VHH binders against o75319. Designs and how they scored, part 14

Target 1, 181 residues: o75319
Amino acid sequence: GNHIPERWKDYLPVGQRMPGTRFIAFKVPLQKSFEKKLAPEECFSPLDLFNKIREQNEELGLIIDLTYTQRYYKPEDLPETVPYLKIFTVGHQVPDDETIFKFKHAVNGFLKENKDNDKLIGVHCTHGLNRTGYLICRYLIDVEGVRPDDAIELFNRCRGHCLERQNYIEDLQNGPIRKNW

## First folded at step 1 (VHH)

Design nd1 (framework vhh_h_nbbcii10_fgla)
Fold by OpenDDE, second read of step 2:
Structure nd1 (fold): chain B 181 residues (1-181), chain A 126 residues (1-126)
Amino acid sequence: as target 1 above (181 residues)
Amino acid sequence: QVQLVESGGGLVQPGGSLRLSCAASGFTFSKYSTYALGWFRQAPGQGLEAVAAISGSGGRTYYADSVKGRFTISRDNSKNTLYLQMNSLRAEDTAVYYCAAKYYPSGLTRYEYDYWGQGTLVTVSS
């Protein structure tokens, strides 16, 4: 249905580019059918996403959708020039190794193919915070060798909201490195 | 420790050309793609002016209006060096030129840059 996700309104629609990375996190954009349930200022559609990215003088080169549903928007709502990747990611649980691998593979593929530009990898789950933050941080930690606390701090600062799930934080801080390929 | 060292400055006649170099150390261009490198200049008695910038990936470039069509910013990852090709030089281009680095890939503002070189003097005079 067209139910607004719980607490969706509480989060900034789009974060900032994470310095030193190609990542930008945002909450899930909602297709037009949701607008009737939102105040105008609360609306955040795929179009709004791209407008906000443009306002930051950035460009999306890839969208990774981590939501566990397809009801929020359609890939057809996105420009054809921007690839869309769905990685069904269960909420509240630390993503499994397969999910982590898929994410890493997608990111690495993008980076390999986009060496000649500065386009961003847009990542979102429902709120663009916990699942999104975990996987981005997991990548930074496992692939880029960033200290867990540094990765988390960077994400939090750029997203404008802090990771909330303790199990995610704990896994990032103290969990094992996951396989990269 | 990040260091930026400019070179290539000197005396040139109006209409001439110079190529400035900025050798970076302590940070490797090929390791990161999400940074920006820029050139700034400060003329005598004037404030610091943004001249040109390039994103870490090289995919995006920015130029001040005053140098568009005359200056070209580029980078060589293999040499970890930033360049500024300066053509059709004018007297008003006389300044100390600085290279700088920041983590954000866009913009011609000095406020976001974290690392700066010592500068190299460019004098355009007949």
Scores: ipSAE 0.005, ipTM 0.256, lowest interface PAE 12.7, mean pLDDT 90
Fold by ESMFold2-Fast, scan of step 1:
Structure nd1 (fold): chain B 181 residues (1-181), chain A 126 residues (1-126)
Amino acid sequence: as target 1 above (181 residues)
Amino acid sequence: QVQLVESGGGLVQPGGSLRLSCAASGFTFSKYSTYALGWFRQAPGQGLEAVAAISGSGGRTYYADSVKGRFTISRDNSKNTLYLQMNSLRAEDTAVYYCAAKYYPSGLTRYEYDYWGQGTLVTVSS
């Protein structure tokens, strides 16, 4: 069915732009078919996402969807002007090197094509926390040279929730730098 | 292994039309494909110039100003093939045409493209 993801209501819909970067993180938007299981104030559709970004005086230029499913919303629910990238990632496991490469390549491509604007890269998994936070922090550490603890702190502060998976945190802090962008 | 093979080049008179094809292998075309595709060209003695690009879904296209209204980029997911329909050809369209692939998003900046074909020659002359 149209079951709400476990703990989805526990997380803020959208974080704040991460200062010094083009990233903004959010939880998965839910299409209209999920509306019957949500109070009006709990609704977070693709339209709601764009409204909340606009309320922060920001604009999305790319959405990277890290969920392993297509059941929550369709790319067709997004404005035609905003690119949508699907990178299938399994939860609980640290993303593999191929997934990290795809993420880094998409980010680098967006940044080169969008030098003349300030549009954001929106990143989400189901909760916009573990897979999302891992890949954003991995990019900051490996490509931008940010210290692991600084990257994690920046993500946690801006998302409004702390990374929860210890294996993800450990990999970011003590794992090898991956030169695969 | 990602490979791209162009075909359809040849000699055409000014004002004529030509359709280029690019057969892709090593990845599957789908409406949710992460691979964006583009056409680039290089005229004799000149640098590489962007021509057109299309998103993985096919929903977004980009064209260089020099070809807008004359060229159309498209993809056929069932045939795993990228196309460039070239109409109203001019002498200055003479070039080797390359197809290229990259991860999202699509665009005209060549440095983002990871995979390239060998090229197909298009000559526009009387």
Scores: ipSAE 0.000, ipTM 0.191, lowest interface PAE 13.2, mean pLDDT 85

Design nd10 (framework vhh_h_nbbcii10_fgla)
Fold by ESMFold2-Fast, scan of step 1:
Structure nd10 (fold): chain B 181 residues (1-181), chain A 126 residues (1-126)
Amino acid sequence: as target 1 above (181 residues)
Amino acid sequence: QVQLVESGGGLVQPGGSLRLSCAASGFTFSKYSTYALGWFRQAPGQGLEAVAAISGSGGRTYYADSVKGRFTISRDNSKNTLYLQMNSLRAEDTAVYYCAAQYHKSLYFGTEYDYWGQGTLVTVSS
């Protein structure tokens, strides 16, 4: 269906770039068919996403879509110049090692190919919070050597909302480092 | 019924060239196509590796670092065919090459494609 996601309106559409990284997090954009259920000021389409990123003087070079559905928007709604990667992740449970490795590999590949520009990696799930925050923090901890609490605090501050799922937070703080990729 | 059939594989010497073709049936290529198309390979004893991807219009492409500058992905919508032009081939390019299609996506960098061909073997050896 075209029902808006539960609590979607409760979240800021787009966070700020996480300083020292190429990451920016946002909630899922909703294609035009959803706008009949939204007030004008609540709309957040793919076009709105790119307008808000430009208003921050930033540019997207990659979108990583972590939702387990294709119903919210189509890749065709994105500019032809911006690569789109879908990694299907189930909400509520900590992403498995294969998902974590796919995310790390995509990020590493982007950074290698984009060392001569300042383009950002945009990451979203439904709310741009739990799955999104987990995978970004996991990358910072495992690949960049950031302390777990520092990674979480940086994400929370820049997203404008705190990670909510305690199992995700506990895995980041106390779980094993995922080696390779 | 969606089908992908690869061709053009074979034995080639290092430094040589091959062009792989992927003939698609069951859906139509167009510049408005909702199918992202890609080439993947699996070397002996190794896992599946993404090689190149192309959007429906051909305006966006992705290449693995190992092949960038040597391989070119292209599509001919009038012939319903995807191509991989492989130049300056190296022994490490030896693999089974697979064509894949992902519906409802304009460009996709993952390995989770919906439709796969049977593969074509490329051996680079003297």
Scores: ipSAE 0.000, ipTM 0.112, lowest interface PAE 19.0, mean pLDDT 84

Design nd11 (framework vhh_h_nbbcii10_fgla)
Fold by OpenDDE, second read of step 2:
Structure nd11 (fold): chain B 181 residues (1-181), chain A 126 residues (1-126)
Amino acid sequence: as target 1 above (181 residues)
Amino acid sequence: QVQLVESGGGLVQPGGSLRLSCAASGFTFSKYSTYALGWFRQAPGQGLEAVAAISGSGGRTYYADSVKGRFTISRDNSKNTLYLQMNSLRAEDTAVYYCAAGTYYRPLSKSAFDYWGQGTLVTVSS
């Protein structure tokens, strides 16, 4: 259905590019059918996403959708030039190794194919915060060797909201490194 | 387990038509609307070539330049089957045709597809 996700309105639509990375996080854009339930200023469509990215003088090269549903928007709502990857990611629990691997593989593939540009990897779940933040941080920690607290701080600052779930934070800080292949 | 099974291949004369089918199991088109569906082909001694793709909802289609205007990709959700209507076939269309499915929407890119069929041979010859 067209039910607005809980607390969806409470989060900034789009974060900032994470310095030193190709990542930008945002909350899930909602297709036009949701607009009737939103005030104009609350609306955040796929089109709005791209407009906001452009306002930051950035360009999306890939969208990774971590939501566990397909009801929010359709890939057809996106420009043809921007690939879209769906990684069904269950909420509230630490992503499993397969999910982590899929994410890492997608990111690495993108980076390999986009060495000649500076396009961004847009990542979102429902709020673009917990699942999104975990997987981005997991990548930075496991693949880039970033200190967990630094990764978390960087994400939080750039997203404009802090990771909320302690199990995610705890796993990032104290959990094992996940294999990269 | 996701499985794709192609059918409809065979021998046809130049200018003829064929319709390929791909029966999908292990997932449903209606539930997995974010899956991209596509057709690829591999001619003898050549690499894998993208032929056509269709978005999960069916709202967007993509074609290789070599087949535009001649081939049509479609799907039937009720049958969970993907189709490739091939008209005005040419000798250069001779290949094993593969059905593919994936959740990474990168039109006409092999990397976008995670599941593949075993293929069906199409031979265009006089």
Scores: ipSAE 0.018, ipTM 0.343, lowest interface PAE 6.5, mean pLDDT 90
Fold by ESMFold2-Fast, scan of step 1:
Parts: sequence; structure tokens; C-alpha cells
Structure nd11 (fold): chain B 181 residues (1-181), chain A 126 residues (1-126)
Amino acid sequence: as target 1 above (181 residues)
Amino acid sequence: QVQLVESGGGLVQPGGSLRLSCAASGFTFSKYSTYALGWFRQAPGQGLEAVAAISGSGGRTYYADSVKGRFTISRDNSKNTLYLQMNSLRAEDTAVYYCAAGTYYRPLSKSAFDYWGQGTLVTVSS
């Protein structure tokens, strides 16, 4: 099935790099089989993703895929030089501690091995908004010591869309710091 | 829980061949798998170094420069087993060889691998 995800067309394909970090957020790329359901201006394939990143004078060094499906594109469709990490994350509920730990571990590992370059960590879920924004902000708060409201504002501004889920926002603002790596 | 068990190590003469096997449990190999699988080695008095890696689908393979053209990584999804075919072995290939699996599709980076076997010793000596 090549059904377009609900509301996928409502979101900007790729945000801007979050200044002071290595993060960039985007919505899920859709492989060529989905193009039959899309106008030319709506297409956002894996190739389109890399073209848009280059257009910003940035380079991806890692993609973290938070979707709970493999149907949208295959990791083998990505350039050989760009690692791909899948963290199966259910939408709507705040990610559990295991998911948060996996995300933090992947980010920390990438940063340790990429000290001498400026390559970005690309993070996406279906819309590149709620699960994506939560995990990026959780990392900034717990690991980098960023104030919750500052992390959320930075993500919203750079993504071009605001976090929508109140339970995610409440957990970021008032929830406990997750002290795992 | 993910478990990896290596076999096939031993003593071999320079120029000889060995095939290492790694039996995996706790997850299945499939064409839709996103897991990275690889081989690392540690020689006496040296750090852990990457040898070879294969993508979850088996469509991409990566090799350290020191083994490229001599070693071949492969997987058998029906047996849930990873292999390393080692040809034209040299004294400097002497090491404990570790099988590794990770949820991170990054070839040849030890930090990408979450699960490790206990290792199997390969000695290349006349």
C-alpha cells in the first residue's frame, strides 16, 4: 500500500538546522511508488531530502527514523555514506525510557565519532513534529541542560511548525529528567 | 534478548583460509531488518578494530582497508547466521574475532553495535 500518511501534505518537508546543535528535523520521505498520489510540488523522496539539505549548505551524517513502519522508504535507498538508525516509536503517547535511552545513546555515539566534522543528525517520524520534537527536546534538556521552554521554542522555530501534543509538551516542561545514556 | 555465538576459529598457516560463523538469537534476519551486523577483532596489545559489516537487508557490505579483497561477509537468513570467509590469511590477522549486532545502520563503527558475542580466537602462524 502506497497510501499517503494522514496530514503528511500539511507539513514543510525539511526544517532548518537547530543553531548550537547538530539536529535537523523533517517529515518522512516517500519512495517513488507514492508519487502517483502526489502533485510534482508535493513529492518528497529520499533523493529530494538530500537535495533540500544540500540547498541549505548542510550535510547529513546520520538519519534516525522514528516511524513504526518500514513502508515509506528503504534504508538501502539512502547514500552509502549516511548511516540509518531505526527506533520503532509508537505515536500519541510519551516515548518510554527505553526509547529515550536508545535515542540518547545514538546521538552521543554520533557526536563522539564526528568531532572533526559538522555533519547533521537528521531526525524524522511521520510528520517530523511530535515524536521527533519530543526526542530532540528531551535530549537537549536532559543531556545539554537547555531549559525546556527554550528547547521547545528552538525546535518549533527551526521545524516551522509547533509541537501539537499537550502530553509531550507537559512532560518536557514538568516531567523528570531521564538520567540514562 | 539478543544473543550471539561465534564459532570456526582456530590455528591456520599464512595464506590459508577460515570461515567464522555467528549464530544469532533474540531477533530474526530478514530483508526488512534494519539491524547492522558485523565483525570486529582485537589483536594482543591492541584496541578493538572493525573488520566488516553487512546491512540488515544484505544489500550493502563494508570492509576495513586491511581486509578488503581477502575477506567476505555474508548472512543466511534461513539459518539466522552471519559469516566471515577469511582468505589469504596473514600473521597480522591473528586476533580474537567478535560478532556484533546493532539497531544502528552505521558500518564499521563499534559504538553502533549494542550486542556482542564472546569472541573466537584466530591464530595465523607457521
Scores: ipSAE 0.000, ipTM 0.215, lowest interface PAE 11.9, mean pLDDT 85

Design nd12 (framework vhh_h_nbbcii10_fgla)
Fold by ESMFold2-Fast, scan of step 1:
Structure nd12 (fold): chain B 181 residues (1-181), chain A 125 residues (1-125)
Amino acid sequence: as target 1 above (181 residues)
Amino acid sequence: QVQLVESGGGLVQPGGSLRLSCAASGFTFSKYSTYALGWFRQAPGQGLEAVAAISGSGGRTYYADSVKGRFTISRDNSKNTLYLQMNSLRAEDTAVYYCATKPYSYWGHTSYDYWGQGTLVTVSS
């Protein structure tokens, strides 16, 4: 599987840190085997990811990979010092409660273990937009008590792209809060 | 090594009640834990379904929509035991019930490595 994901080139590689949080969102990095299908300015490898985050004067402490595939890059392509967590999520459908709780537990565990530093939680799906934005916003709404529209606006602004899936937006704005955990 | 042992399953009539227990060894229940303890079930010919979960502090609980208002999850830290009180049982609740922890690795894939053997609950007239 050397096929570049559909519309992957349409999205900025890395967003900005979301102020007041430890989150930063990005699109999936592509390992070296994909680079022959990309112009130099389009390349976004795991190394490129870390360089771009360093350029923002930030440091990654955890990567959460939401893609339903392992073909884009391997954990071995990441620095040994950065933990990698895989949560398989299917696209297009609102993530189920189990997936939401897995995400919340990973975030809470990271924050508890990283009280004495300012390292970021990097979250990505294929485009770093719909599944990524949904789970980050769901965390902010359910755990941090952020108003849905404020969470969505913050994510959209920092990612540089607006959440596209109407069913995700509807669930965030009007769906049940998963606070019984 | 972490071990979970379920008990309390059996045959019950529709509308009846059962209490399941899960005895944990190899780790201690802690009010400061970020990881939850939970109950899962698998009905004959069906996939695995999350039923209920409880936080380390016991202050937060989660229930699947199919069991809300009927099932209650609780824990006893002094006995290192997790419970599931099941009321108003229905034929659709027939399943093998598993106790599990969600220990999330920050390395590789998220997994559920600590599962019990399961206890069978049959709801039949």
Scores: ipSAE 0.000, ipTM 0.094, lowest interface PAE 17.3, mean pLDDT 82

Design nd13 (framework vhh_h_nbbcii10_fgla)
Fold by OpenDDE, second read of step 2:
Structure nd13 (fold): chain B 181 residues (1-181), chain A 126 residues (1-126)
Amino acid sequence: as target 1 above (181 residues)
Amino acid sequence: QVQLVESGGGLVQPGGSLRLSCAASGFTFSKYSTYALGWFRQAPGQGLEAVAAISGSGGRTYYADSVKGRFTISRDNSKNTLYLQMNSLRAEDTAVYYCAAVRSTYYGLQPGYDYWGQGTLVTVSS
């Protein structure tokens, strides 16, 4: 179906680039079929995503979709030039090692192939907050060696919303480092 | 259990063509597949290189710059088989070619594929 995700309207559509990184987080864009259930100002389509990114003088080089469904939009709704990666990520649970592994490898692969540009890695789940924030922070902590509290603070500030789930926060702060490859 | 078996490799002259096949089992090719597929290759003494990929639904394809315009990735859902049509082959295309699958609807030319075949050797030489 095309029902609007719960609380989806409550979150900023697009965050800011995380300084010192190639990451930008946003909530899931919704395809045209959802627009009839939204006020014009609430609409956030794949096209709107790219427009908003452009307004920030940025360019997306990769989209990582962490939602656990395919009903929100189609990869065909995205420009052909922008790779799209789907990593099915269960909500509310700390992502498993396989999910973390896939995310890290995708990011590393992108960075390897995009050394000559400054294109961004766009990451989203449903709200672009909890799953998104966890995996980005997990990467920064495990791969970049960032202090957990610094990673969380940076993400929260740039996303414009704070990580909400205590199990995610606790795992980031006190959990073990996950395998990088 | 997911299994991938490559075939079609061999010796070919520069400018020639080959078509590689990858017979997949353990999952079904369809518009609703959650397995993206790809071809990789490893030349002697070199690292693994992504060559081409196709999304789980088959709706999107990806190619390395080195093979764009020469190689075509496709699949036959009825045969559950992935293909790599290689045209205008060059000496630098010599490598063991691997079929790979990842538990993701759309994955592209990234590392981290979950399942791999044994590979098939392609030798381009005059």
Scores: ipSAE 0.006, ipTM 0.270, lowest interface PAE 9.6, mean pLDDT 92
Fold by ESMFold2-Fast, scan of step 1:
Structure nd13 (fold): chain B 181 residues (1-181), chain A 126 residues (1-126)
Amino acid sequence: as target 1 above (181 residues)
Amino acid sequence: QVQLVESGGGLVQPGGSLRLSCAASGFTFSKYSTYALGWFRQAPGQGLEAVAAISGSGGRTYYADSVKGRFTISRDNSKNTLYLQMNSLRAEDTAVYYCAAVRSTYYGLQPGYDYWGQGTLVTVSS
């Protein structure tokens, strides 16, 4: 199906780079087949994503796709030079420890391989907000030692929208540090 | 429609060598492949252990400490085939070896590969 995700139009396509990090968050890009249901100003294809990143004078080095579907776009719709990581996550529930480990390992590997450049790690789920914000904040808290409230504030400010799911916020503020690599 | 088929397993003596192959279908190996590949093993009565992994580009390889310096992971894009060259084999290398794929360029030895072959048995015994 070519149905637009619920509330997808309510969110900014791409946030700002999170200062002091290599992260940038955005909502899911939609391939050409979805454009029949969108006004020109609402379109946000994979091409539009890269154009908006370039307009900010930034460059993507990795995309991490957290959606539990492949219907919105295919990795083949991305430039061949940009690595793509798929981590299947279900909405509404806090990502499990296996998912958190996968995310941390991918980020650490990217940073190690990209010490000599300033390329960004782009992270998205459907809205680029709850699963995306959770995993970015979890990384900052657990790996970089950022205080939970500071991580959440930084993400909210740069994304342009506040984390909405109370269980995600509660886990970030009061949950255990996941010490997996 | 991703399918992985392992081959090359068998009986070898300690100190011997063996090469495993994994033929992939349903996606294409290329410098820009969106699939990372790995080898995992399961010894009798034990859990699944990561052995080696290769990035979707082929530019990065990962090895478990237990096999580092003895095993080499590689791939042939023209044949859509993943390989594991196993040298200096030890009795503790006895296991069913599985080829695995994940729809990701960088993945490494982390859990959660999505596609698995049927496995090929490697027995190291004198």
Scores: ipSAE 0.000, ipTM 0.196, lowest interface PAE 11.7, mean pLDDT 87

Design nd14 (framework vhh_h_nbbcii10_fgla)
Fold by ESMFold2-Fast, scan of step 1:
Structure nd14 (fold): chain B 181 residues (1-181), chain A 125 residues (1-125)
Amino acid sequence: as target 1 above (181 residues)
Amino acid sequence: QVQLVESGGGLVQPGGSLRLSCAASGFTFSKYSTYALGWFRQAPGQGLEAVAAISGSGGRTYYADSVKGRFTISRDNSKNTLYLQMNSLRAEDTAVYYCAAHYPLKSYTYGMDVWGQGTLVTVSS
């Protein structure tokens, strides 16, 4: 259906680029069919996403979609020039090692192939908060050696909302570093 | 279940051509896929060698120096099929050719290790 995700309206559509990184986080865009249930100022379509990124003088080079569904928008709703990666993740649970590995390898590959530009990696789940924040922070901690509290603070500040799930926060702060197998 | 099946191998004379196909089932060759697809080969008594790879978008290709200018990798996402066009074949190209959904030299894939069963290519006079 056309049902708006729970609490989706409570979150800013798109955050700011996380300084020192190529990451930008946002909530799930909603295709045209959802607009009948939204006020004009609440609309956030795939087109709106790209317009808001351009308004920040940024450009997307990759979208990583962490939702467990395709009902909100389709990859075909995105520009042909922007790669789209689907990593199916279940909400509420800390992503498993395979999911973490997949995310890290996609990010590393993008960075290697985009050394000569400043394009961003856009990451979203339903709210662009818990799964999104977890995987971005996990990458910063495990690959870039950022201290857990610094990674979380940077994400919270740039997203404009704080990570909410205690199990995610606890894993980031106290869990083991996930080295690739 | 995720599966790759190769076809098109056979006996060919030096200077000849062959086209290998790799059909995928259980997943799709979306232009947005995480799958980097590639061809590997194993010659008699030798280890595995990466031959060619193509990105999920099809925009990036890799070729081993031994095959550059002779082999062309391509994909047809609508048919869920990967191809290797092999021209100007040499005796040293004799090997079992494997299709794989894993590229060991690039991390623009989540490292899913899916292999086909292989198809034999023999180049001999």
Scores: ipSAE 0.000, ipTM 0.124, lowest interface PAE 15.1, mean pLDDT 82

Design nd15 (framework vhh_h_nbbcii10_fgla)
Fold by ESMFold2-Fast, scan of step 1:
Formats: C-alpha cells, sequence, structure tokens
Structure nd15 (fold): chain B 181 residues (1-181), chain A 125 residues (1-125)
C-alpha cells in the first residue's frame, strides 16, 4: 500500500557525496500516492531526489535500490537517462556474499564506464542507513582498502546519521574481507 | 526458473542485416516488469561487451557507440521475446551474441544473472 515505512520521517532525505568516492546515500523516495499522508515539507518523491542532488551541484549516474519491495516507487518514475539496479536485500540480516558481490560488480562496472565524468552512484534502502551503509562500507574496505572505522566514520558523517545495527558494524569491523575482486 | 534461448545468427555479407531473437521463459514480459534485458557479444579472443539493453518497461535503452544507429533493440511482451535488429553489418560485428536478463536496468555484463547459450554471427565476404 500507501503505508509510510516505519521511522522514514526520522531521517534526512539525502546525504552528501562521500569525499574521495563516487557514493551518495539517501532514503527511499516515495511515489505520488504517498503524498496524501505527508506534509509538503516531508515529501521526498523521485523528482525531489533529483532536485536535491542538483542543489548539491552533483549528478546521478546510477541508482542502486536495496529495498526488498517495489511498492515505494517504480523505475519508470526515474529519468530514463539514469540506470537503475535493484538488488533485493532483506533488512536486519547482514547481506550475504552473493548480494555483496552483485553490489561490487555494479560499482566496478559503473566506475569503468564513467572514467571520463564525475557522476555519482546513489545507493538507498528504506532509510538509506543500515543496508546502504553496510554495502558502501564493505566496498570501501574490501576493494579500496579503507580501514573499517574510517569507512564507517566517513559514511556516518556524510549521511548525517550513524549506522544503527550492531551486527552490521560488527561484521564491518571484525568480519572477513570478501576478496573475489 | 529463468531460461533464455537465442536464435537468428548466421553468416552474412558486409552491409547485410540479421534479426536475432531471444525467447524467455520463467518470467513474464510486461510494461510493469522489473527484468531488464540485454544483448552482449564476445568476438574471438576478446572479452564480453555490452551491445544493447532495454529496461523492463521498454522506456530506457542503451546502445554501444560502435552499433548506435545500426542496431535496434526491442521487446514483444505478448511473445515474451527480445529482438536485436542488426543493419549495416561490418566484419567487426563478428561475435557470439548472448541475450541476458537481470532485475533492474543496468549495462555491465557482470551484473546480469541469467544468460542464454549464445548464437554465432559471422560477417564475411
Amino acid sequence: as target 1 above (181 residues)
Amino acid sequence: QVQLVESGGGLVQPGGSLRLSCAASGFTFSKYSTYALGWFRQAPGQGLEAVAAISGSGGRTYYADSVKGRFTISRDNSKNTLYLQMNSLRAEDTAVYYCAARTGYYISPSTYQYWGQGTLVTVSS
């Protein structure tokens, strides 16, 4: 339905670009049918997403949608010029290796195809925090060699909210590196 | 489960045309489908490259610069079939052509989950 996700209003719509990377994180945009349950200041549609990115003087080149549902918005609600990738990721559990590998492949492919520009990879789950922060930090640790605490700090600062799920934080700090890239 | 079967490959002279087909089973083509479909090719001794892709809705398409203006990707939801119309073929288009499917629209071959067996296209005088 038109059910607004739990705690969705508690989070900033869009973070800032993570310096030294091509990542920007945000919460799930909600299509027009949700607007009747939102004040004008609370609305965050797909169009609002692109307006907020442009206000930061940035441009999206890819959206990675980590939600386990298609109810919040449709790919057709996005500009046709921006690629969209759906990776169905269950909340609360640390993403499995297959999901991590799909994410890494998508990011690496985007970067290879966009060497001549500075377009961003936009990543979101429901709140743009736990699944989103986990996969971005996992990429930075495993592929870019960033120290876990530094990756987490960078994400938290740029998102404007701290990773909340202790099992995700624990895996990032103490879990094995996935080295298939 | 998802299966993709290509057909329509063969030998053609430079400047000729071919239409490739990809019959899909295990998921339904519709304007509301989240499955993106693409054509990828691998020339002898070369890596896999993206040729063309189309979103689930059909609203987004991609073409590699080398084929833009010559190739057209399309889908027929009633027949659950993807097509690649190849015009003005060149010797450099010689390759095994694969159709592939994934959830969500993206271009990179490595992100595609389901692959056909491939069909050979040879452009030779």
Scores: ipSAE 0.000, ipTM 0.129, lowest interface PAE 17.2, mean pLDDT 85

Design nd16 (framework vhh_h_nbbcii10_fgla)
Fold by ESMFold2-Fast, scan of step 1:
Structure nd16 (fold): chain B 181 residues (1-181), chain A 126 residues (1-126)
Amino acid sequence: as target 1 above (181 residues)
Amino acid sequence: QVQLVESGGGLVQPGGSLRLSCAASGFTFSKYSTYALGWFRQAPGQGLEAVAAISGSGGRTYYADSVKGRFTISRDNSKNTLYLQMNSLRAEDTAVYYCAALSKYYTWSPTEYDYWGQGTLVTVSS
């Protein structure tokens, strides 16, 4: 059925831009059909996402959707001017090398095409935390040379919630660099 | 393995101060540590309650309403130690104080914490 994702209400809708990067993380927006199960202050539709980003004086240039479902919203619910990329990821498992490569390729392509502006790459999974935080931190570590503990802290601080999955944290801190971008 | 050892408990008069310490081993404190840390207490005849918690990054802290403005949670990364500075102590602060660690995320719920110290007794005499 049309049920709110487990623990979705426990997380802030959208974090802050990660300084020194083009990344911003958020939880999955929920299309209008979910609003009857939410109080007005709990609503977080695709429109609400763009309003909250604008309130921070930021602008989205790309959305990367890491969920394994299309249940929560459709690409058609987004402004046509903002590119949308779906990378299907399963929760609980560390994303595989193919998924990591797809993410890095999309980010690098966006940055090359947007050198003359400051538009953000918005990344989300269901809660905007574990898969989202892993892939953003993986990019910062592997491509930008950020220390793992620095990348994790930056993400945690800007998202307003700490990465929860120990296997993801372990891979970021002690796993090999993936040279696949 | 993860170990937590509390110290600094004792007898203190109302209005006095104590600093509790929790020495951690088996993981390292840093500004970027993923371990959330907390102080919990059990008063005579009562259940376990949350007192204060600090996120792995140190960016978030929680305080129970009963201790806000009086207690301060902090850490010293060079000594791998968590502290609870307790000021303006009251008779109702009398309890065994426990240090706890959670390897996943920040929370003040005791049922979520994975690792616990042995406890240290704080008695506020009246």
Scores: ipSAE 0.000, ipTM 0.118, lowest interface PAE 16.9, mean pLDDT 84

